# Ledger of designs, part 13: VHH binders against DExH-box ATP-dependent RNA helicase DExH16, mitochondrial (SUV3)

Target 1, 187 residues: DExH-box ATP-dependent RNA helicase DExH16, mitochondrial (SUV3), of Arabidopsis thaliana (Mouse-ear cress) (q9smx1r213to399)
Amino acid sequence: LVEDILKVTGDDVEVHTYERLSPLVPLKVPVSSVSSIKTGDCLVTFSRKDIYAYKKTIERAGKHLCSVVYGSLPPETRTAQATRFNDETNDFDVLVASDAIGMGLNLNISRIIFSTLQKYDGSETRDLTVSEIKQIAGRAGRFQSKFPIGEVTCLHKEDLPLLHSSLKSPSPILERAGLFPTFDLLS
Below, E stands for the ipSAE of ESMFold2; O stands for the ipSAE of OpenDDE; V2 stands for 0.75 times the mean of E and O plus 0.25 times the DockQ between their complexes.

## First folded at step 13 (VHH; framework vhh_sonelokimab_d1)

Design q4 (from p2 with Y104F; at its last fold request DockQ between E and O 0.55; V2 from the best seeds 0.68)
Fold by ESMFold2, look of step 14:
Structure q4 (fold): chain B 187 residues (1-187), chain A 122 residues (1-122)
Amino acid sequence: as target 1 above (187 residues)
Amino acid sequence: DVQLVESGGGLVQPGGSLRLSCAASGFTFSEYDVGWFRQAPGKEREFIGAISWSGHDTWYAVSEKGRFTISRDNSKNTLYLQMNSLRPEDTAVYYCAAGEYSDFLDFESDYWGQGTLVTVSS
């Protein structure tokens, strides 16, 4: 039944624009090595210095180049970085970014990786809130994109319990975890 | 001994072009982001642009309006700045720098050159 639901042909697709929930899969295993970074990853960190440090670390491994996004980038630069990350014709296939990744950008992110679950908020260093974790993690995956199923994990296994408990907490918005595609796409 | 040596400065007419070079020695050039700064008399030091350690990223200050091009040749341990359509306002001492781009954004660097004077005047 599930296999039949997943069979889709281009001939039967209606010409419409739809917004749909994207499934989000919390992973049980951290990304503890640069060798585990893969195309479509977004490593989230919360300082400009750390962004460029992680970019250099990932690039020195020789398998990926990184685009960057953070809040103090000019809007046109931020857009250019997003375009470069989305462009499959080059090696800039990993993103290193702050929580600014949802500020009007189209980003084809496969997996969100939290480098830390703490941030400096202008006054103190604190744990991310449940809302902040959900908002950032929810950027992984997009319906009718290269990465329709989003994954999320951490660099450090010690952060996984907070990540997982946060993703189970109630949200004031619609739940994003859904079966893809649905029955109404096949009929 | 770490050394960054700029060359190619001099007197040029408005509308002209210059190519600055920065020769590096005493450190592993290919491991550093490198960039250009300038300082006119009586003004604060100004970031011009940078190029990443691998050469895959370039960054430019918006004020240059596309007139400048930064490049590097890791086989020659050399950073370049091509300056076109020069204006009297470009008159300054030009410095090369080696470090991390995130530090350049705070006007900090691990290493600085001695500077080369560019004078744009008729």
Scores: ipSAE 0.702, ipTM 0.867, lowest interface PAE 1.2, mean pLDDT 83
Fold by OpenDDE, fold request of step 19:
Structure q4 (fold): chain B 187 residues (1-187), chain A 122 residues (1-122)
Amino acid sequence: as target 1 above (187 residues)
Amino acid sequence: DVQLVESGGGLVQPGGSLRLSCAASGFTFSEYDVGWFRQAPGKEREFIGAISWSGHDTWYAVSEKGRFTISRDNSKNTLYLQMNSLRPEDTAVYYCAAGEYSDFLDFESDYWGQGTLVTVSS
């Protein structure tokens, strides 16, 4: 369906299919405090403002430094941020990012933490779709890395039911698609 | 009373260097990201770069990377902008800002300085 839309607009698209090689474990408890943040964590949120706010909050605790990844970053900056996050020789061991994670980036994420399972789509605040949740959660764990088992959870326990139900659900058949504002437009 | 006061501006020849300072008072300087903007005659204000509250991160506009260096001294409540290899196109009023980096990207800030004029001319 996406390919069909892009054909209408005259754009070229390259589809990549990835096989999940690392197990993903949905946690039954939230990460409810900054003190529970650990090396390899990726906190996912959906605004630039929130990204830097969480970065500041985490860094003020004095235990971790954060790299950031979001869509409007220049490609070279995103790459540098990813490299910094993956570098075990520095103290930048936490990532705060949007759903832009994994877009052409090699990120060694141990645990995905959803700050929320809702996002503003340019018109209203809505729940993330099953596909969105699975795509983001799937960034946790890296095959043949120091984090061979990925974990996924939320900041708020109220979001755990939706997370768990989404991960257990089959991938829905894509019947329709729309154009939504990108993260860049929402920042 | 919050104040940001820029200094160090003036006339410089192309290829020259200049160091701007921004002295902050009236607020807890070390809790804010701080940055530099400039506005040339007849042009829109543009972002130069910023430094995080802790100094661990610096951000630069792509066009200024390599020539400009931003630093801060929290013990002196001062922000600096080292400018090297200056060009006539760098002629502008330079402003310091205190706020959040995410807001700087939208050309917004909690506090602004009055600006200091930098003129690059032979």
Scores: ipSAE 0.813, ipTM 0.906, lowest interface PAE 0.6, mean pLDDT 91
ESMFold2, look of step 13: ipSAE 0.693; ipTM 0.866
ESMFold2 (binder alone), look of step 13: mean pLDDT 85; pTM 0.855
OpenDDE, look of step 13: ipSAE 0.735; ipTM 0.871
ESMFold2 (binder alone), look of step 14: mean pLDDT 85; pTM 0.853
OpenDDE, look of step 14: ipSAE 0.598; ipTM 0.823
ESMFold2, fold request of step 19: ipSAE 0.494, 0.646, 0.520; ipTM 0.764, 0.853, 0.798
ESMFold2 (binder alone), fold request of step 19: mean pLDDT 85, 85, 85; pTM 0.849, 0.854, 0.852
OpenDDE, fold request of step 19: ipSAE 0.012, 0.251; ipTM 0.256, 0.634

## First folded at step 14 (VHH; framework vhh_sonelokimab_d1)

Design r1 (from q4 with S30D H56R; at its last look DockQ between E and O 0.01; V2 from the best seeds 0.00; counts 0 for: pae O 8.3 > 2, placed apart)
Fold by OpenDDE, look of step 14:
Structure r1 (fold): chain B 187 residues (1-187), chain A 122 residues (1-122)
Amino acid sequence: as target 1 above (187 residues)
Amino acid sequence: DVQLVESGGGLVQPGGSLRLSCAASGFTFDEYDVGWFRQAPGKEREFIGAISWSGRDTWYAVSEKGRFTISRDNSKNTLYLQMNSLRPEDTAVYYCAAGEYSDFLDFESDYWGQGTLVTVSS
């Protein structure tokens, strides 16, 4: 189903099935301060405006530089951003991204931080589905990498209940795939 | 030089309202959670509430919910505490703090103000 949708969009997608060998730890506390941002963090948000706003805020602290990944970026740009983020020789050790991080990018993410668990779906702002949350959260941690244990949390404490309940929920057997609005519509 | 300077304290009658301000300087204000504490004479310091660096989340002590409201203006590097329906037992020196919320729960903070006295008396 996903492959079919992506074919329509014209995106080249490499589908890999991986068994998660590294644990994912949901944190009980939010990242409530910019000072709590760490190397390998990926802050997830769902608008281009917010992506750059958070990038600015984080970089203002002077401790990290941020790479950015979102769906409307050209594939080569996304790859470059991912490469930069993974490069331990530079100061771009934080990623601000949309759910595009699930689009087959190789990312060495230590901790996923949801800026929100809601997104505009083209008609209304809704909660992320369990599947969406799990897919994004699952990007934290990589087996036999610098970050063998993935962590996931939220920027805001009010989102923690939904995060935790979602991660504890079983994955649906049948999933509906939908097209999300482009960042142009969200900006 | 990091500074947190509280203001707005004074004498108020029971049932009255008061708004405290905390002006921050010498550090990047919007990187820190900020909160309010108070210490009454002969008592231990107690947590009142806090607001996250982004301004989106607030925390309050259970005893103060509904009467006290915390807000911040990052453009002015200022933290506020709106206190309504004040009681004699609210008499204390009020302190602002900058740090992380998780530390506030342990009465720890990176930075503390000098405090402002609030006296509630008829």
Scores: ipSAE 0.014, ipTM 0.274, lowest interface PAE 8.3, mean pLDDT 87
Fold by ESMFold2, look of step 14:
Structure r1 (fold): chain B 187 residues (1-187), chain A 122 residues (1-122)
Amino acid sequence: as target 1 above (187 residues)
Amino acid sequence: DVQLVESGGGLVQPGGSLRLSCAASGFTFDEYDVGWFRQAPGKEREFIGAISWSGRDTWYAVSEKGRFTISRDNSKNTLYLQMNSLRPEDTAVYYCAAGEYSDFLDFESDYWGQGTLVTVSS
């Protein structure tokens, strides 16, 4: 849905439009445990306190380190965090971030995971709008990258209906082999 | 009985170096983020930097510009601050803190040390 070509054809101008080149797959299963976190995940939340709480929880599992991005970070720090996340040679392969990820940062995100579909907007706690959900979810996947297929899901199954209705994109269950979360039964 | 005890403060010349230590006891040191703050006479407390519970991530105030290095040794329950290229404006009482990094951003901590004085003058 991007107008990126203008070409003269005969005596007239022809405009070519291009749609998103990378598929976005809304997953049917939530990410309910830290064991389901994988390289390239971006966990989205909406407070600085929650960002650092999730970072610590993920890191305590011992499989990943997390970079962080949020709006009140100094600009040079935000850029350094993004660079660290994109660098495939280090262990900081998961991102925990706010909706600031849509603010001009280059981030190679494989999967967006919403921790919640609500945010505090300065006056009240409210649901994210359809536009906000689409903007954030659309950050997953990148043409000609390690993660050409973007995925999106939630931490909580109760949020999946709103996510799916907002995206209005009933896609098949994964277009290529992937990992499904295993339901953990406690005893 | 929780204790954080800073040491290594003193008088140094401008351009000099100093290494501060903070010895911790009475709590599970390796479960806490730890950090350094300072307070110059007549000024508000200032965050310097922190290091995560595991030691695998560090955070520095933008103003420090690579002059200071924070490290920890969980086997000795000790936090360190290496300060290089010291300037007269670094004169302050230096405090160690243990808590959560997100609380340090609001100048809050579960535990505070008593402080050690650093004076930079010729």
Scores: ipSAE 0.650, ipTM 0.848, lowest interface PAE 1.3, mean pLDDT 82
ESMFold2 (binder alone), look of step 14: mean pLDDT 85; pTM 0.852

Design r2 (from q4 with H56R; at its last look DockQ between E and O 0.01; V2 from the best seeds 0.00; counts 0 for: pae O 9.1 > 2, placed apart)
Fold by ESMFold2, look of step 14:
Structure r2 (fold): chain B 187 residues (1-187), chain A 122 residues (1-122)
Amino acid sequence: as target 1 above (187 residues)
Amino acid sequence: DVQLVESGGGLVQPGGSLRLSCAASGFTFSEYDVGWFRQAPGKEREFIGAISWSGRDTWYAVSEKGRFTISRDNSKNTLYLQMNSLRPEDTAVYYCAAGEYSDFLDFESDYWGQGTLVTVSS
């Protein structure tokens, strides 16, 4: 919990830094098969084609239906997809999404599952940075949500060491920033 | 031999309704997303909408403004397009497609139908 608060008034601007309030649990086993997908999972991948391919694979197993979120979706569609995922009374209880899940949507994610720790960044395929991994993983679990404890893992055992080492990296140093606030998950 | 055969096209007055069908054969219809495209005279081909392999998701182009309804019947290997409140600008050749929805967004498909002409006029 941070002790500094940002307040936006003329000469009264203050800097605020956030710390996660909800626990994030890195799991020691991967999601080894579709049968291990559960309600509240968000499978993260980094192309539209992969999003729809994973959606179909999960749905064909017959236990879950998937909502989708990615950056090029119209805003109204993104909101409808988030609402459908958050609705605990229907079968659309799994999310397949890009890293765009951090774009201001309210998503009640129980567990983040990385399909890969690489992405195409517009010029090359590269490993996700520690910051990217932490930001994506931190979307699991929200204080005062139906999933207050977040879990994170990968599809592939081979990715777990990088995931775990990235999550063990030191917390950001508290510091003053520019006049416009930064916003992040409460943790 | 894979076939997608559209039917139900014809002449309809403005404000009328028309139901198109697409009969599929030669492949496992229930494993594919299916959708509708059209090409009006002098215009580029456009996506109308699609329905997922299971029927649980439907996707519509914004331009149709809620006038069209897509459905499928996997027991009959048939895709449908219900068109209401038809306008002269809906005059086009209508094509069905079978493939993956993500490919439809790039105007690609595994299979295409021959097309059926819909004419909306006096």
Scores: ipSAE 0.673, ipTM 0.855, lowest interface PAE 1.3, mean pLDDT 83
Fold by OpenDDE, look of step 14:
Structure r2 (fold): chain B 187 residues (1-187), chain A 122 residues (1-122)
Amino acid sequence: as target 1 above (187 residues)
Amino acid sequence: DVQLVESGGGLVQPGGSLRLSCAASGFTFSEYDVGWFRQAPGKEREFIGAISWSGRDTWYAVSEKGRFTISRDNSKNTLYLQMNSLRPEDTAVYYCAAGEYSDFLDFESDYWGQGTLVTVSS
């Protein structure tokens, strides 16, 4: 018998996004390899340094090119990055982004991958709140799109318990507005 | 030409320790999960454990947890298996694999090594 992350998450959780009318499926396993990255993936992290590090790592594999979105980008640049990501005629089919993806961007995301569920808030490193997790996770899947069902998981198995517990919280509604803590990327 | 080459196997006494290495070449090692399996004579292949591409996550078979430690050095394209408190029942051919952890659970992998024999005997 294998000691697996599957032992941590035994329940199937279904989250509904009322804004987009699309279901969200939390995965029981992490994205454990760069080779597992696929079209429509959005890797979420909370520093510019990490964003570009992951972009480099993913692109080095030679299968995908990455667009990037983070809060300190000029609005027109963010829009251009989003447009490029959504454009099926190019190879930019992966997004590396901060929680800025929750701010008014139209993104065709298939799967959200949390690189971490901890964030430096300017004073200390803390767990993401349930609201933060739900808001970000809710960006996966889009009604009447090629990704009608969104998926969400983590890069590391250690984060899966928090992800799943957060998504199982009493409020099944994923809110996209009003729950944005900060736009700034730290370090 | 993809290669996984195990080394470090040999004869060891019960209670002893052994460190196996798996040298990878011909593919981007740092992009793959890697793991260890073993097969004893007359038995099916058994999963030992695995480590994620980033090196930050590890998985172990319950029976081996605490005795075996898996690590990797992406700069050297090498996977390691530290085995402590070895027992006669640990006698087997040990294989390294490269792929995805989810596939390891089904004893599938993109790449396999040729194996190295470990014999635990007094």
Scores: ipSAE 0.012, ipTM 0.261, lowest interface PAE 9.1, mean pLDDT 86
ESMFold2 (binder alone), look of step 14: mean pLDDT 84; pTM 0.852

Design r3 (from q4 with S30D E108Q; at its last look DockQ between E and O 0.29; V2 from the best seeds 0.44)
Fold by OpenDDE, look of step 14:
Structure r3 (fold): chain B 187 residues (1-187), chain A 122 residues (1-122)
Amino acid sequence: as target 1 above (187 residues)
Amino acid sequence: DVQLVESGGGLVQPGGSLRLSCAASGFTFDEYDVGWFRQAPGKEREFIGAISWSGHDTWYAVSEKGRFTISRDNSKNTLYLQMNSLRPEDTAVYYCAAGEYSDFLDFQSDYWGQGTLVTVSS
């Protein structure tokens, strides 16, 4: 069972329109393994369990440490995690996150990797919408940063068709929902 | 046989400090996140905090942040809980757990200790 880590209140949604200042390149191949993870990668998944599972898997490989971002984190914790990820002086050069990466965080992401293109929406597991995919993918690449060109791909090749078709679709709008954190994550 | 054995509990005065230990055996300690829970009489078990398998990350319940510090020594298969500025409301049986952090948030764990009693009283 996949549990959505975002608590959507349904009451407060913010819609934002952004101009893409840096190119986004959809990759034609998936990330083959944990060993293919590289600095600046953001692995996107949609359950707390999966977030921490991937974090552990990546870290146990011994090449990267991971920061995490998800909706139920306290705002100050999310900010700290983002800061840690962006800090080039430490080894926390990979991010494992939910779609909360779109929640007003400045993240210097090189490549977005979708662990899945499906999520539990509170009633059923469904495909991500085109808007959701484009919003998340759009976080790759940062103008006037060391990652001027963003990349986006998947862990599984079977997800690539949906990813590519979605990215070819008309431009989306960014939506944000209210969240209520309960625990602190410290490093 | 998997074992988690808590120690260090006892009677302490308000404002005092106490350090709990949890000795693990029978499983690969450094492959598990480990954490602390407590249960006071007549109350539900509550999460205190946890530390990742590597020790790089710690998690705390918001209510306990600042007073309690969790650490681990993987070479000794031991989990620690440093408790400072203890209060009467901290009186409880304290349990160590080994599992996944995401499960701790649901009060689930692969392995549990039998607990050690901490009493904070004048």
Scores: ipSAE 0.435, ipTM 0.770, lowest interface PAE 1.5, mean pLDDT 89
Fold by ESMFold2, look of step 14:
Structure r3 (fold): chain B 187 residues (1-187), chain A 122 residues (1-122)
Amino acid sequence: as target 1 above (187 residues)
Amino acid sequence: DVQLVESGGGLVQPGGSLRLSCAASGFTFDEYDVGWFRQAPGKEREFIGAISWSGHDTWYAVSEKGRFTISRDNSKNTLYLQMNSLRPEDTAVYYCAAGEYSDFLDFQSDYWGQGTLVTVSS
């Protein structure tokens, strides 16, 4: 139904409606072990050093290969990394990325995993804002993707309360019939 | 002792090809990313490209434009550089390097070879 309406109204409206209809499930259990990493996971961290450290850690376990995405990558490299992650035919089925994952890339993310809910902002280490958490978490579970229901969790149990409280902010939802409720990433 | 030993350098005509080898010893080669650098006379050392510890990722400096291919054989502890369509400006000492930290933008080396000279001239 919603798909039919969007054909009449235009492309920009379709994109916004699609994002608001995506289900997002905050998990109660952290991902504390490399053995719990699954195909379609995106591990989010906030420095280049940590991105490559996590990539190596996950790859050494021998079950997954990781693509990387972060803002300072050259555009062609960033696109190639995203394309490789989306490609179901190879072993590059996990993503390790910064908060730049929301910037114009189609990424088939099943589960967002926050390595931390703190970042260094150039002056001090601070908690991520509610807006930052929502923007990143909402990248999981795209409406017209292989993972229509997205999951989100943390590496560390200690971070789950802030994640859950941040995702509870009220939002308007325009749903397809039968969809689960979602958290809105736009305020 | 950690050792990286380059070989295969020499004199070659413009348009020719060379394959460089780097034999590694004294460390766990298959846990390290490895790469190639070069230094032309009077110039700073420049990154050519690298290949990850497992061999699954390769990346190159933008300046190489597809003439060079990096590969590794972990069973032989050896890194390779295949160079094609060589030009006089490729004349340099070529170094291999190894590092535990892999970064597509900055190859941070823990170990260096002594280099092998490549001269491209008629």
Scores: ipSAE 0.538, ipTM 0.798, lowest interface PAE 2.0, mean pLDDT 82
ESMFold2 (binder alone), look of step 14: mean pLDDT 85; pTM 0.847

## First folded at step 15 (VHH; framework vhh_sonelokimab_d1)

Design t1 (from q4 with H56Y; at its last look DockQ between E and O 0.02; V2 from the best seeds 0.00; counts 0 for: pae O 9.7 > 2, placed apart)
Fold by ESMFold2, look of step 15:
Structure t1 (fold): chain B 187 residues (1-187), chain A 122 residues (1-122)
Amino acid sequence: as target 1 above (187 residues)
Amino acid sequence: DVQLVESGGGLVQPGGSLRLSCAASGFTFSEYDVGWFRQAPGKEREFIGAISWSGYDTWYAVSEKGRFTISRDNSKNTLYLQMNSLRPEDTAVYYCAAGEYSDFLDFESDYWGQGTLVTVSS
């Protein structure tokens, strides 16, 4: 639970909080080098071949090992990958994943990094929708976790304008998911 | 030049064990994912399992369910397959492969061994 305190002059306050989502911080700088990958990162891409290519690229830098999650993994394998990523006792502290990261997995993601804002949808290569971008980006940060503040960025600076404009756009589901804080105050 | 040479095949009784080896030369073994495939008479080649270039990840086909163990020794440029509780259905030519795991999932590889025959029979 995220608690915000409103202090009124002259009196003590009692704070009531509701279930809250973590703050999401859109970064203005891309992650253009493997040296900028850090613990808790989730690199999002949209093909199995790219998932394993990025995993290898990150691991060859020698500082991180990657778990993987994508839609065609069996459910028990996805769960094992998520558990390994969340486990603070090993070097598998980076995730490379598709948009399947929303399929009921408990993932302690600090920063979402989009490798691209395009995907092949079975018939054509297209831009991600605003809803898809918000849903994926919203996976960063988790109240009362190791990473309470979520960050989001891209690999390529050219994608940052679309990311930022998408996160600013109204979304019924994102608004209902609590990007707006709530407060209670006792006078 | 590039060479993958399997060894350790042969005739074994049901319930027995074998350890297959794959000796690699002509390329930087430690930079490749490596894996095992097999092909029984009259059947398509099937994936058995793989181990990543670093050795930190292993992948197994669901069909093996813990009877087989894959390992690698980068100091000896060698991939291994330990097979236990062998059954007549395991009779096949066993091939090692070097490449990328994502290609193994499509039954593709940069390099293939010549194969070693394993026969499980009384």
Scores: ipSAE 0.664, ipTM 0.854, lowest interface PAE 1.3, mean pLDDT 83
Fold by OpenDDE, look of step 15:
Structure t1 (fold): chain B 187 residues (1-187), chain A 122 residues (1-122)
Amino acid sequence: as target 1 above (187 residues)
Amino acid sequence: DVQLVESGGGLVQPGGSLRLSCAASGFTFSEYDVGWFRQAPGKEREFIGAISWSGYDTWYAVSEKGRFTISRDNSKNTLYLQMNSLRPEDTAVYYCAAGEYSDFLDFESDYWGQGTLVTVSS
């Protein structure tokens, strides 16, 4: 799909296939309380409003500070937020982000938590596609990192079936190459 | 000073209904899962059900599903347990708890109430 899109734009594309070396574990239970938030968590949502709402809620608990990442941030700000999140010397050990976490950022995420598996696509609210779910979930865990095993779950129990089914579904090689970070970024 | 205070307990006849309340204070109620437990005389504590911090998810013990309904009002820092079709075997001290759902399954919680007695008898 990515190759097809790039062909339409006239860009040269080189397809590289990479296999995930670190396991991704879909959890059977949701993160149902703020107290269950832990270091390395990335809470994923799809509006700026929700991002800051969750940030506020998490920080009010007094155990974590949150960095934020979303698409409309300037690139330098996103980088700074990512750097802060990755910095083990500070208390910013949780990330609240949109799907912008896939935009070339090096993030040391332990666990992805979907606040929702639905998003507004510009016309209607719909379920995330399998590709979207895998792209986001794939940001959890890094080979030869502090978090060699990635975890993924949801805030709401009802979203778990879709999460699990999506992660179990086959992914075309072309989609995987386009959606997941390269080995160099994961190492 | 964290407090969970149950209320609404009392004597009811078989087949009757009762609504329990749990008033929370001293902590951020909306950040915690909350649930109901009960303990009958001479028996172990058992899980009744729980509701997530957001109020979006509910969990019930299989034996109580359908008769008991759990809800919460975060604006009032209150947890509710609606009990219908009560039976003599429902006689117990009912406790509210605040913590994590995963801990509830192990009968653990960050905070516990003192309990309210419910007696179902003719």
Scores: ipSAE 0.011, ipTM 0.262, lowest interface PAE 9.7, mean pLDDT 86
ESMFold2 (binder alone), look of step 15: mean pLDDT 85; pTM 0.849

